# Designs tried in a protein design chat: VH-VL binders against q86l99r1233to1411. Part 25

Target 1, 179 residues: q86l99r1233to1411
Amino acid sequence: SNKESLPFRRDVIEKVINHLRENSLDTEGIFRLSGNMESVRGIVKSFAHGEPNLSFEVHNISNALKHYLRSLDPPLIPYEFFLMLLDARKNEDAETIRNIFWKIPSDNRVVLTLLVDLMVKISENSNVNKMNSKNLSIVFGPTILKPRTPTLDRMALMTETQLQCGIIQTFIEDFHYIF
Below, E stands for the ipSAE of ESMFold2; O stands for the ipSAE of OpenDDE; V2 stands for 0.75 times the mean of E and O plus 0.25 times the DockQ between their complexes.

## First folded at step 10 (VH-VL; framework fv_adalimumab_6cr1)

Design m3 (at its last look DockQ between E and O 0.04; V2 from the best seeds 0.00; counts 0 for: pae E 12.1 > 2, placed apart)
Fold by OpenDDE, look of step 10:
Structure m3 (fold): chain C 179 residues (1-179), chain A 119 residues (1-119), chain B 107 residues (1-107)
Amino acid sequence: as target 1 above (179 residues)
Amino acid sequence: EVQLVESGGGLVQPGRSLRLSCAASGFTFDYYAMHWVRQAPGKGLEWVSAISWNEGYIDYADSVEGRFTISRDNAKNSLYLQMNSLRAEDTAVYYCAKAEYYDTWFDPWGQGTLVTVSS
Amino acid sequence: DIQMTQSPSSLSASVGDRVTITCRASQGISDYLAWYQQKPGKAPKLLIYDASTLQSGVPSRFSGSGSGTDFTLTISSLQPEDVATYYCQKYDSAPYTFGQGTKVEIK
């Protein structure tokens, strides 16, 4: 409606992820290094129209995906799973995390699986691209896993961020168990 | 009724700072991107800055990049523009404007607040 | 950056006249073009968006056309209340550049 959020487009995300899987595994700082912001925004806009523009340099495309995901409302991981996942992470409960994952709506789950799979592949090549599971978790933690209500307290926010990142790290490192 | 009310304008010396505010009402503030647009006296409109509903996107005109900072408080239905290192050429009426999406037209506009930078 | 050029910079016409203002983008911006009306001492008002969509409440004498690089705002029958400066604006991507404006006066 009037909500300024880009539509969740599974087909577009899948195309982008496939492109990145084929073209970014050896790219140093993939998802971390910035691209040209104008190009990035243009690419993001192409996502909204259903035809991703993949003619750009891979940093622009990866950043576009990151920004696109960040702009989603609800997030890729819906709000209702936020506290449950954080709690599970606090308790280092991989089984609970797995169980929560499989409760996520199917389209979101599929996209999340593809995204984390990409992260796994990137992390496996971290000796070249310098993006290990921790680095990737820092990039994507707050991007795809957010609270419905913003955390205002700085200390609480720090803890929250750590847990967000931790969840993504768990997704990457325990991919075969969770997904 | 959708309303945007700018405040914080005034006379400042070059090099000084000023913070503008825009109070929004009559709509769900956190649904919309917000922009600042300025107009020098007797001149045309110049886009200044943009911020998406969740601050996921922020951008600036080249003329203000590095000096101005756009922000918002969705809980207070407020948009802000922190202006540092002000220059004479920054003299303008500053408008806040609502956008349906980040990359869309502006509607409505506030009535603006005058910023005068003069020694 | 994409440049937005309006033509003419100013015009004077009689009441009832057909008025045409042109906006040209240096590069293609699809239909991501808006027109605004600004009266003296007032904030701009949206007239048309997406090149040809008339904003609600705007008189039907206003119309917009064009795509790509060339756009036109038309007032089919100029009225006294139409005295204002008109601006085009692109919003295909940042920056959201305005044309320099067209001042419309009545003879």
Scores: ipSAE 0.007, ipTM 0.555, lowest interface PAE 9.4, mean pLDDT 92
Fold by ESMFold2, look of step 10:
Structure m3 (fold): chain C 179 residues (1-179), chain A 119 residues (1-119), chain B 107 residues (1-107)
Amino acid sequence: as target 1 above (179 residues)
Amino acid sequence: EVQLVESGGGLVQPGRSLRLSCAASGFTFDYYAMHWVRQAPGKGLEWVSAISWNEGYIDYADSVEGRFTISRDNAKNSLYLQMNSLRAEDTAVYYCAKAEYYDTWFDPWGQGTLVTVSS
Amino acid sequence: DIQMTQSPSSLSASVGDRVTITCRASQGISDYLAWYQQKPGKAPKLLIYDASTLQSGVPSRFSGSGSGTDFTLTISSLQPEDVATYYCQKYDSAPYTFGQGTKVEIK
């Protein structure tokens, strides 16, 4: 494998999210359906160099954003927030989740706010696009919220995945309280 | 065009080994979890094994644990199933399947490869 | 492990009939359930995920309902091309168990 982690580029992510906000809210299966592999790879490369190429069909752009976010190291939600967010979710404590969100570095907070706002808008149109808050949380939970050291214990990993999805679902459903 | 193509099936004696491969194309392979599912002739579907995109999660059905090993090579867009200590009950068509994450539904599936274990 | 029980194991119906297939989990699985269609000699195809969400490209005569332990797949008006075996599958946690299948035929 020749995989390399990608750097965080706030300006690129803002442009991509704004493009999707204008072009994807009524697209069936957005973030779930596949794109063209060669197109997606080319778009991700353009993200890494700060010149996002958005002249592609919208599924290629959404898949490129998904790949880019999965490839960030550190992830969009920095590693030090992982366990405290999962614990707050386990205790069903939305106030603590909000307090933790506001401790995240400002550039990451701006991008996370834009991303979750996009998910809220998509979910509000789920009768058309077929992507509700649960669907979106499955896509984005493991994508943006990751442990620094993955567990080898399969039961712990399953529990972590469910809590990762739960955090994103909480972000979407309680957006105006948390953000 | 998204495709999954299984290979490596065949006729083997009990106690022997086989290695199955699944070649993926038309999508970004290392974004997705992969599963193996099998179907004995004339029977229903049986989940066999799962592997996450980065191999951080690997799991097996009780019936194959300790005998089968799932693996992937993301540089080659390939999924593998090493099957050791084969038994007659392992006779099946073996499918690979793609999932968004390891605990989601499967879409798409490959066309399958037949493994026959008999003496 | 959670057992998945489909009923009936087979059924025969006329073109245009409403067909229902049920799937019961031995313990609650929320809505983490999918339905697949498998035509003779072919790989399975996803119809419905999260109990009730119709996959893109699947005809609207297919629908799913239920949560917890009891789930239903409905074909509102059976067509000749719907002759297949149908499987439910849970994915709340491993193992990702399938029901035993329901074979649907035309009278």
Scores: ipSAE 0.007, ipTM 0.535, lowest interface PAE 12.1, mean pLDDT 89
ESMFold2 (binder alone), look of step 10: mean pLDDT 94; pTM 0.958

Design m4 (at its last look DockQ between E and O 0.03; V2 from the best seeds 0.00; counts 0 for: pae E 13.4 > 2, placed apart)
Fold by OpenDDE, look of step 10:
Structure m4 (fold): chain C 179 residues (1-179), chain A 119 residues (1-119), chain B 107 residues (1-107)
Amino acid sequence: as target 1 above (179 residues)
Amino acid sequence: EVQLVESGGGLVQPGRSLRLSCAASGFTFSWYAMHWVRQAPGKGLEWVSAISWNEGYIDYADSVEGRFTISRDNAKNSLYLQMNSLRAEDTAVYYCAKAEYYDTWFDPWGQGTLVTVSS
Amino acid sequence: DIQMTQSPSSLSASVGDRVTITCRASQGISDYLAWYQQKPGKAPKLLIYDASTLQSGVPSRFSGSGSGTDFTLTISSLQPEDVATYYCQKYDSAPYTFGQGTKVEIK
């Protein structure tokens, strides 16, 4: 773990997810649109201090959450599960994916469950917000599921990215089976 | 107004390479998936390749897999198609098209750029 | 891969006639089907998406129906400006295959 990384704050993440659940389901391009970077940085800092600043426009808040999750070390899905999940996705093995999920530490599981639940709700309204399960998986795949050592090969990285996204897509589409 | 403008087409010999570009304007380019579709003279439409907004998903038609490479530069609002090992059957008007997200319909389309592969 | 087959390949009808074009998928694609119109020397234009949703700005004489494997594009009253080739396309997943096209002409 990187000592300079932002701390994992379950309580803060839950508050932010709840806010987005209430305010972002009909927002076009939610998690796709880049917010104001200065605002986003400020919001992320508030996360680290334990009191999320939720007074900003929803795109800024959603981007702050995305950026915060991306900055976590270890990632929301810990490193030790990375290869196992990718392999399971290659084999289209939903049962294995489910089993791996339930081996994730409890706090991470809770947050992951809440986050994917939010994605499910967003995807159900994709006709309005234009964010279906695939789009959401593209956003969050590399964000919360990362290797300990970066992949340097370009082609390998592309394949890895697709698998990362595929896992998140599976989480969304098979939510009731996995979670 | 949403606009897509293709460029880079021309006459090339078999086995050579060509790079097509698509310049996008009038919308947030980084939000949308992009596609290439081609049409041989007097023939129907053939999907060629797709790329998601952040390159997380990329797909190719079997006919071009291993020879063509799709890419994008969101900072430049540009879509690209690197075509290597060109064949006579690659002769076509090449269109770029916008999609709301990866698995959606295509709208709008560019006006296309002609690629002719001939000895 | 899923095959997309249109019928007929070509047709000729009179102004005011009802025109029907069919598209069949070899496997179920739900409602992930679009119809495009292409006039000579022009780029394709979206008419219908999600099998039955009319794109904004498209005349109401155009309609789409179907789900699963069988789809239909209907022009209730053919107009001279409707002379074009029409294509169906699946977008459930890659490949995003088009039908072979239907050429519509006026008698």
Scores: ipSAE 0.024, ipTM 0.592, lowest interface PAE 5.8, mean pLDDT 92
Fold by ESMFold2, look of step 10:
Structure m4 (fold): chain C 179 residues (1-179), chain A 119 residues (1-119), chain B 107 residues (1-107)
Amino acid sequence: as target 1 above (179 residues)
Amino acid sequence: EVQLVESGGGLVQPGRSLRLSCAASGFTFSWYAMHWVRQAPGKGLEWVSAISWNEGYIDYADSVEGRFTISRDNAKNSLYLQMNSLRAEDTAVYYCAKAEYYDTWFDPWGQGTLVTVSS
Amino acid sequence: DIQMTQSPSSLSASVGDRVTITCRASQGISDYLAWYQQKPGKAPKLLIYDASTLQSGVPSRFSGSGSGTDFTLTISSLQPEDVATYYCQKYDSAPYTFGQGTKVEIK
């Protein structure tokens, strides 16, 4: 439904994640603090064309990655897995979450693995960068895991948001079990 | 713990049919893609067919398409290969194999069942 | 269809030797390649997936490398129990084709 949906480019996302792994682990508020909107838009366009321009301050690159991932349709975790994952999280069933992860298409799984590994690395340095697993889960929950149709019900939205964040937090905290 | 046990192999004449089964245990069968792979005596491995966890993807090697049908029964934890119009070239040990998704590597494999097609 | 060519078809080496087996795809397959070991009379066993990721429980003397069209399996120090036939397999898309195999023997 989003007319400004962007193409999935595994190779671009890998390059961006590798850059952030080398340059962002000690950056305060990485993925939470804002970037320059004009710069972020330009960087996102470079991702969409397959030619990532990473010659920017690191907050602009992290924000561009967030925006790019949010603009994917289908999202990084395809729509058909949304309800299964939320139900598994509601039941606190990490084994089922792991089994569902491995049903996701191969290219998406590779990118998700790299992204969560980056989040693990960031969270291990949270004394410096101030981004623990909870902080990162709030950023990435709605970014990569979303329903086909957004809910308009306030209570349902709150419950879904808590479960979305919980799934990402499980990915980070149980990384070696799930991935 | 995880086990795949093939059955249904045997000696058949050319032109006849045979149905192979693969019984799965030790894991949630309905979560995984399944494959058939064969190996003619003294020869290499040849991929035969794939089926996704929900049957939304099914595919065959050119050498068997139109003659073989892969299927699964998730309630019975069973994978099947219906083999029609058998030829001498279909003589092989047939393995079933588990995959995380239909386009991933295979782990584990069953021990295989021998199909011999001869007059 | 993409052809998978292994080299050599067979080799003999001494215990402790470094062994290198190559697998070449006729078209690019990214890193969607696995290596399997098949000992005589047994089913194949997964060694390496996604070109370079070592499967759990596989000895560290095994390693994989490559991307695109050219892939390598290396055994850093050949052991007697490594006598087997080794297969590469692509899984970028159907067909999920195997190489013809490389038979490894001890001198």
Scores: ipSAE 0.005, ipTM 0.529, lowest interface PAE 13.4, mean pLDDT 90
ESMFold2 (binder alone), look of step 10: mean pLDDT 93; pTM 0.951

Design m5 (at its last look DockQ between E and O 0.26; V2 from the best seeds 0.00; counts 0 for: pae E 12.0 > 2)
Fold by OpenDDE, look of step 10:
Structure m5 (fold): chain C 179 residues (1-179), chain A 119 residues (1-119), chain B 107 residues (1-107)
Amino acid sequence: as target 1 above (179 residues)
Amino acid sequence: EVQLVESGGGLVQPGRSLRLSCAASGFIFDEYAMHWVRQAPGKGLEWVSAISWNEGYIDYADSVEGRFTISRDNAKNSLYLQMNSLRAEDTAVYYCAKAEFYDTWFDPWGQGTLVTVSS
Amino acid sequence: DIQMTQSPSSLSASVGDRVTITCRASQGISDYLAWYQQKPGKAPKLLIYDASTLQSGVPSRFSGSGSGTDFTLTISSLQPEDVATYYCQKYDSAPYTFGQGTKVEIK
């Protein structure tokens, strides 16, 4: 990747997630609708410096979180778990997914738990915000779960994307079982 | 203004293939799910297929599963429907439609393109 | 799969009449229901989404109600330009099934 990765800051992510939990549950298209790109970049920069700027409207903050998470290397879900999770999803094996989750490093696991918890809360209010588990999965699948080596084949990438989204959907819909 | 323009329809024999296209403009294409809906002459509306903005989710009606393939090119603001093994019952006007999210209503619709499958 | 059943299949009413069309889902779909208007030779047009939300630009004489399995589209005062076929559609999940349609004509 030609882009420089940002440092993983658990404390910053937690603050952002808490803010979104309090201010975004009724926001239509939260995490999906775009914010102001300049604002988003500024917010992401604040994340990197350890003090999140949460003075912006919620779409800008949510988009900043997405961009920040996407820029992590390794991703929020480390690379070594990628294939294992995809295989588990192919087999519709929630138990295996659960087992894999609990093998994730503690800081990552905590953040992932908070993030998915937020998704659950958002999805529960999908009648208002229009972000059900599927829509959220579409957003976060390829954001936090990535292969170490990019998939080049068009069809393979398509399948990969579907599995990524499916895993996140499983996290949301089976949250109480997995987390 | 949001605009959807279907193309690729025509007369084909049973068993043949046809590829439909939908050109989108007036909105950020890769932020929306897209659907195909068809309408046989003098009949009602039938949902055919759906695709999420990033292709993470794809669905088909049972009537076309295994024969039709939905795809999109976000760089070209285009939606496609590859139709294989066409049957007489596939004869219809095919509409592409925009959806705010994957599981939402359809708005707007294109004007449609006619596919006629006949011997 | 969830079945969508409209009633009636067709109706004829006078200008100014109150018209009611019903749509029933075989299973609960919450408020994930849309109503469309289709005029002859034209593409469908969204009227109502989320069972009761009027789409921007749609006349206020159109209204929707219902949740779960039973839904209603109402035209409070039928106008000549309302001659069309109306469809309900579920979008809770795939398949996004339409009702069979209701043809509305003027006497």
Scores: ipSAE 0.623, ipTM 0.874, lowest interface PAE 0.9, mean pLDDT 95
Fold by ESMFold2, look of step 10:
Structure m5 (fold): chain C 179 residues (1-179), chain A 119 residues (1-119), chain B 107 residues (1-107)
Amino acid sequence: as target 1 above (179 residues)
Amino acid sequence: EVQLVESGGGLVQPGRSLRLSCAASGFIFDEYAMHWVRQAPGKGLEWVSAISWNEGYIDYADSVEGRFTISRDNAKNSLYLQMNSLRAEDTAVYYCAKAEFYDTWFDPWGQGTLVTVSS
Amino acid sequence: DIQMTQSPSSLSASVGDRVTITCRASQGISDYLAWYQQKPGKAPKLLIYDASTLQSGVPSRFSGSGSGTDFTLTISSLQPEDVATYYCQKYDSAPYTFGQGTKVEIK
């Protein structure tokens, strides 16, 4: 494994999301299918250095975004929002989820809005690309919404992951209400 | 080069336990789902269990639910299957397999490890 | 649960013959179906995924078709190395069920 924490670069993420929005909506298995590991690693390095290299087949770009977001520390949704979002999801409280979203720092909110909008557009074309809101929530839930201290309790981890996915699914399905 | 290597199979009496391991190399293990699939001698393939990259999704075939436990240790690049209360019908070659998501095709598969449950 | 039924259970064909194997799901599974080849004493090998997409490195004589409930694996010109058992598998949701297999032999 070659995991490392990476800096948050709003301008890079915006460019990558816009590229995917223009090039991936009809791509089967986008964010689900793997890329070439060496290419993906190189692309992620270009993101971290502020110079995104998007001259690759689209699956390498989508995998690079996924890995980059997974490697952010703090994550895209900062740690202090983790427990309150999970609790709001457990209570099925979309109003509270919306209120919490608007308390997230503005740079993170802009990126999150662009990312979830991309997911909405992909899911609306799921008959072609085979990626519905549930599939996308599984990819992005644990990726962007994480606890500060990882749990060792397997049952707690299962519950947390289900709630993390549920938050992202709520973002996608209630996009216009929340964002 | 992606490799999956199962171990821990053997001969065991009914009612006893075994723990299978699958050692992974050549890919970023903690980014993929893993599955166990078994094949009784002379029979077809039977899906046994799945686990997502972070253990957030775990599922079992009805025939093993409550007796088998899938787990993984991402720091050791290892997948496990704890098999309790073994029965004669659990006799099979056990394969581990890699998947992009927990609900995708399997590629690659390990070589398999034989479990024989017999008195 | 969705059942996967393969036909035929076994077949014998000559080198060069066109071979077809069918797989039927008891309920619709869209394109979420794979085909595997298993040689005696070996692990299964992926041939086709998402019903019709040929895996890298698989000979072009293999093809897949179908969607919903009815799927076909075709070997356009059977070769001696194609002697194996072939399995379909659904993966639309759990359980990730396999068909019972089709044994292909040379006559």
Scores: ipSAE 0.005, ipTM 0.561, lowest interface PAE 12.0, mean pLDDT 90
ESMFold2 (binder alone), look of step 10: mean pLDDT 93; pTM 0.951

Design m6 (at its last look DockQ between E and O 0.59; V2 from the best seeds 0.00; counts 0 for: pae E 5.5 > 2)
Fold by OpenDDE, look of step 10:
Structure m6 (fold): chain C 179 residues (1-179), chain A 119 residues (1-119), chain B 107 residues (1-107)
Amino acid sequence: as target 1 above (179 residues)
Amino acid sequence: EVQLVESGGGLVQPGRSLRLSCAASGFTFSEYAMHWVRQAPGKGLEWVSAISWNEGYIDYADSVEGRFTISRDNAKNSLYLQMNSLRAEDTAVYYCAKAEWYDTWFDPWGQGTLVTVSS
Amino acid sequence: DIQMTQSPSSLSASVGDRVTITCRASQGISDYLAWYQQKPGKAPKLLIYDASTLQSGVPSRFSGSGSGTDFTLTISSLQPEDVATYYCQKYYSAPYTFGQGTKVEIK
């Protein structure tokens, strides 16, 4: 378990995603470039309390969302789906990935759908913001999809990370098929 | 000022191993993809390997796949290239290069370190 | 894999001349092309990215154009300090292949 886990707040996440949809599509390095850590911590704290502070610049908000999602336990994509998704990715099986997605709990599916939709929109503007589907998948792969038990072996972890990212990339690139 | 300093180059015999290092400064290393590019004496530039900021993406040129391993230590602001089973054709100046993203242009470049593989 | 072919391999021109270097991709690469300058004994330096965007600090006499498969680097007025080898490079997806280079000299 994550000692720093925060409660899952669908309503807050939706508000933050909507804000980013409106204000971050042309922002270079969105979700990748760091913000002010003190500000980010404050924003994350506001998420936990149910009222997101969206008065900050978009890098702080996006990083806050990223850190908040990372802190969720269970993660946005629950643990029981981790291995199945990785296996499906290894086999380049988009259909299986799709089927697994629809088995995810409803609130998680809704948030995941909104989040990936945002990623799609960002990626469509990658010529400006430099965040294509791969870049976004690199950011969010380990953030929202992780194992219950951490991998200790470095090489295995690297492979795992690539698969995590690959799954998110599939979500983005095959969005209309999966979601 | 962004700086990249390569080290670890030298003369080695074929079949041996060598490990290159690149020390980065002047920017948040942990947020950027890094690449290795090499240049044989009197020849052109050849991309060798790439690694994303969190190692979620790693790739190699076909010519080095299975022999070279790229890695990084974000805590030490360092990039590495483990080169195994070295061949004569691996002789080159090896540059580390910064990229905003793993799949973009390179800027800046280090000054390079020379690797010579010869019997 | 996509091949990158530059032309010419070398050229010699006078100071003040207009110099044009071309780079051809075997397949469409949109505008994901960069140009580098490498002076003898030095590391490459980025000149242009996204086919036509001039990197900060690069003289305005340098310009890039093209999209898809055919790209051009132009030096409007060649200067002595421009003696170097120039390389094009594709990006966005691996491999990040370079052209074979164009050596530019002064007569």
Scores: ipSAE 0.178, ipTM 0.751, lowest interface PAE 2.1, mean pLDDT 93
Fold by ESMFold2, look of step 10:
Structure m6 (fold): chain C 179 residues (1-179), chain A 119 residues (1-119), chain B 107 residues (1-107)
Amino acid sequence: as target 1 above (179 residues)
Amino acid sequence: EVQLVESGGGLVQPGRSLRLSCAASGFTFSEYAMHWVRQAPGKGLEWVSAISWNEGYIDYADSVEGRFTISRDNAKNSLYLQMNSLRAEDTAVYYCAKAEWYDTWFDPWGQGTLVTVSS
Amino acid sequence: DIQMTQSPSSLSASVGDRVTITCRASQGISDYLAWYQQKPGKAPKLLIYDASTLQSGVPSRFSGSGSGTDFTLTISSLQPEDVATYYCQKYYSAPYTFGQGTKVEIK
């Protein structure tokens, strides 16, 4: 389609996550509410060029991060970990999930740790920002954990989507055990 | 104008199945969560099931879990409820309802479809 | 699961009267509560969300208040068109439970 894959830029993602950590914990609906799409696309381009422009309303920044992560190929959690993680989630096996996490390449692991830590901090303030761990897992599950070859079967897709979200929810809720 | 139209209700014997549909129009269906709510004749409202826009969240009331399956087809702007192993207690008007997210209030509701389960 | 208890179960009042309906949650739900109006044979209609925010197009005689466990729907001056059953509903997480309803009638 018209979507372009974007390269993994650890330094950019770290800057954006740190910005959101400092500026979004009190923001109602962060990662849930829309931004201005023209602004968001411009911000994503600044991420892709390694020069993140963070002088925007926080909803535009959070939406840009979502869009950037969704556009990564390979995704933040590399393809080879997809089936292992889903199987471990299906069996409710947090120990295996932790073991798989520590096999993820170092640069991806650092970024994933920062991203999930941000989600933990947001969820701890959900009485203000209205975003709990389940809300955040819905946003980020399919965003960062993807199969190399998506299924075309509707019922299988529903099951995979629920498992993808479940993995991210496990990361948030069991953060200190897994990370 | 936003509209939700349920269909597929009817008279069915206990132990049988029905599939309800909810046709949506006037909004971008694929961006919203959907719910089923039922109301037995002369009784109050009972939440039945929820599904998020991307199907990452699906949940059921205890009374129907394992028997009912919610699903959606975003290309057809349609919500479904597959109801298996029907019981007399499932007799109700079934409403579909739209929500901004799966954990928000419902607006609007459809007009409902009647399911009657009797021998 | 969090239970939602409405009171009274029914009431009768005159046109122009102030009507108050209460809803109590068995555990704190912050302001994650909605009020609906349902007329016989019709689908419910949203009146109030987030405990106190009036939905667009709802008359200003309706108001909501409360946070935590105790919530109130008020009709400042009852009108004949307000004859209906009123439901509270908590949300935030499943189950998205309704109160049992309060039937409002005109004397």
Scores: ipSAE 0.154, ipTM 0.717, lowest interface PAE 5.5, mean pLDDT 91
ESMFold2 (binder alone), look of step 10: mean pLDDT 95; pTM 0.963

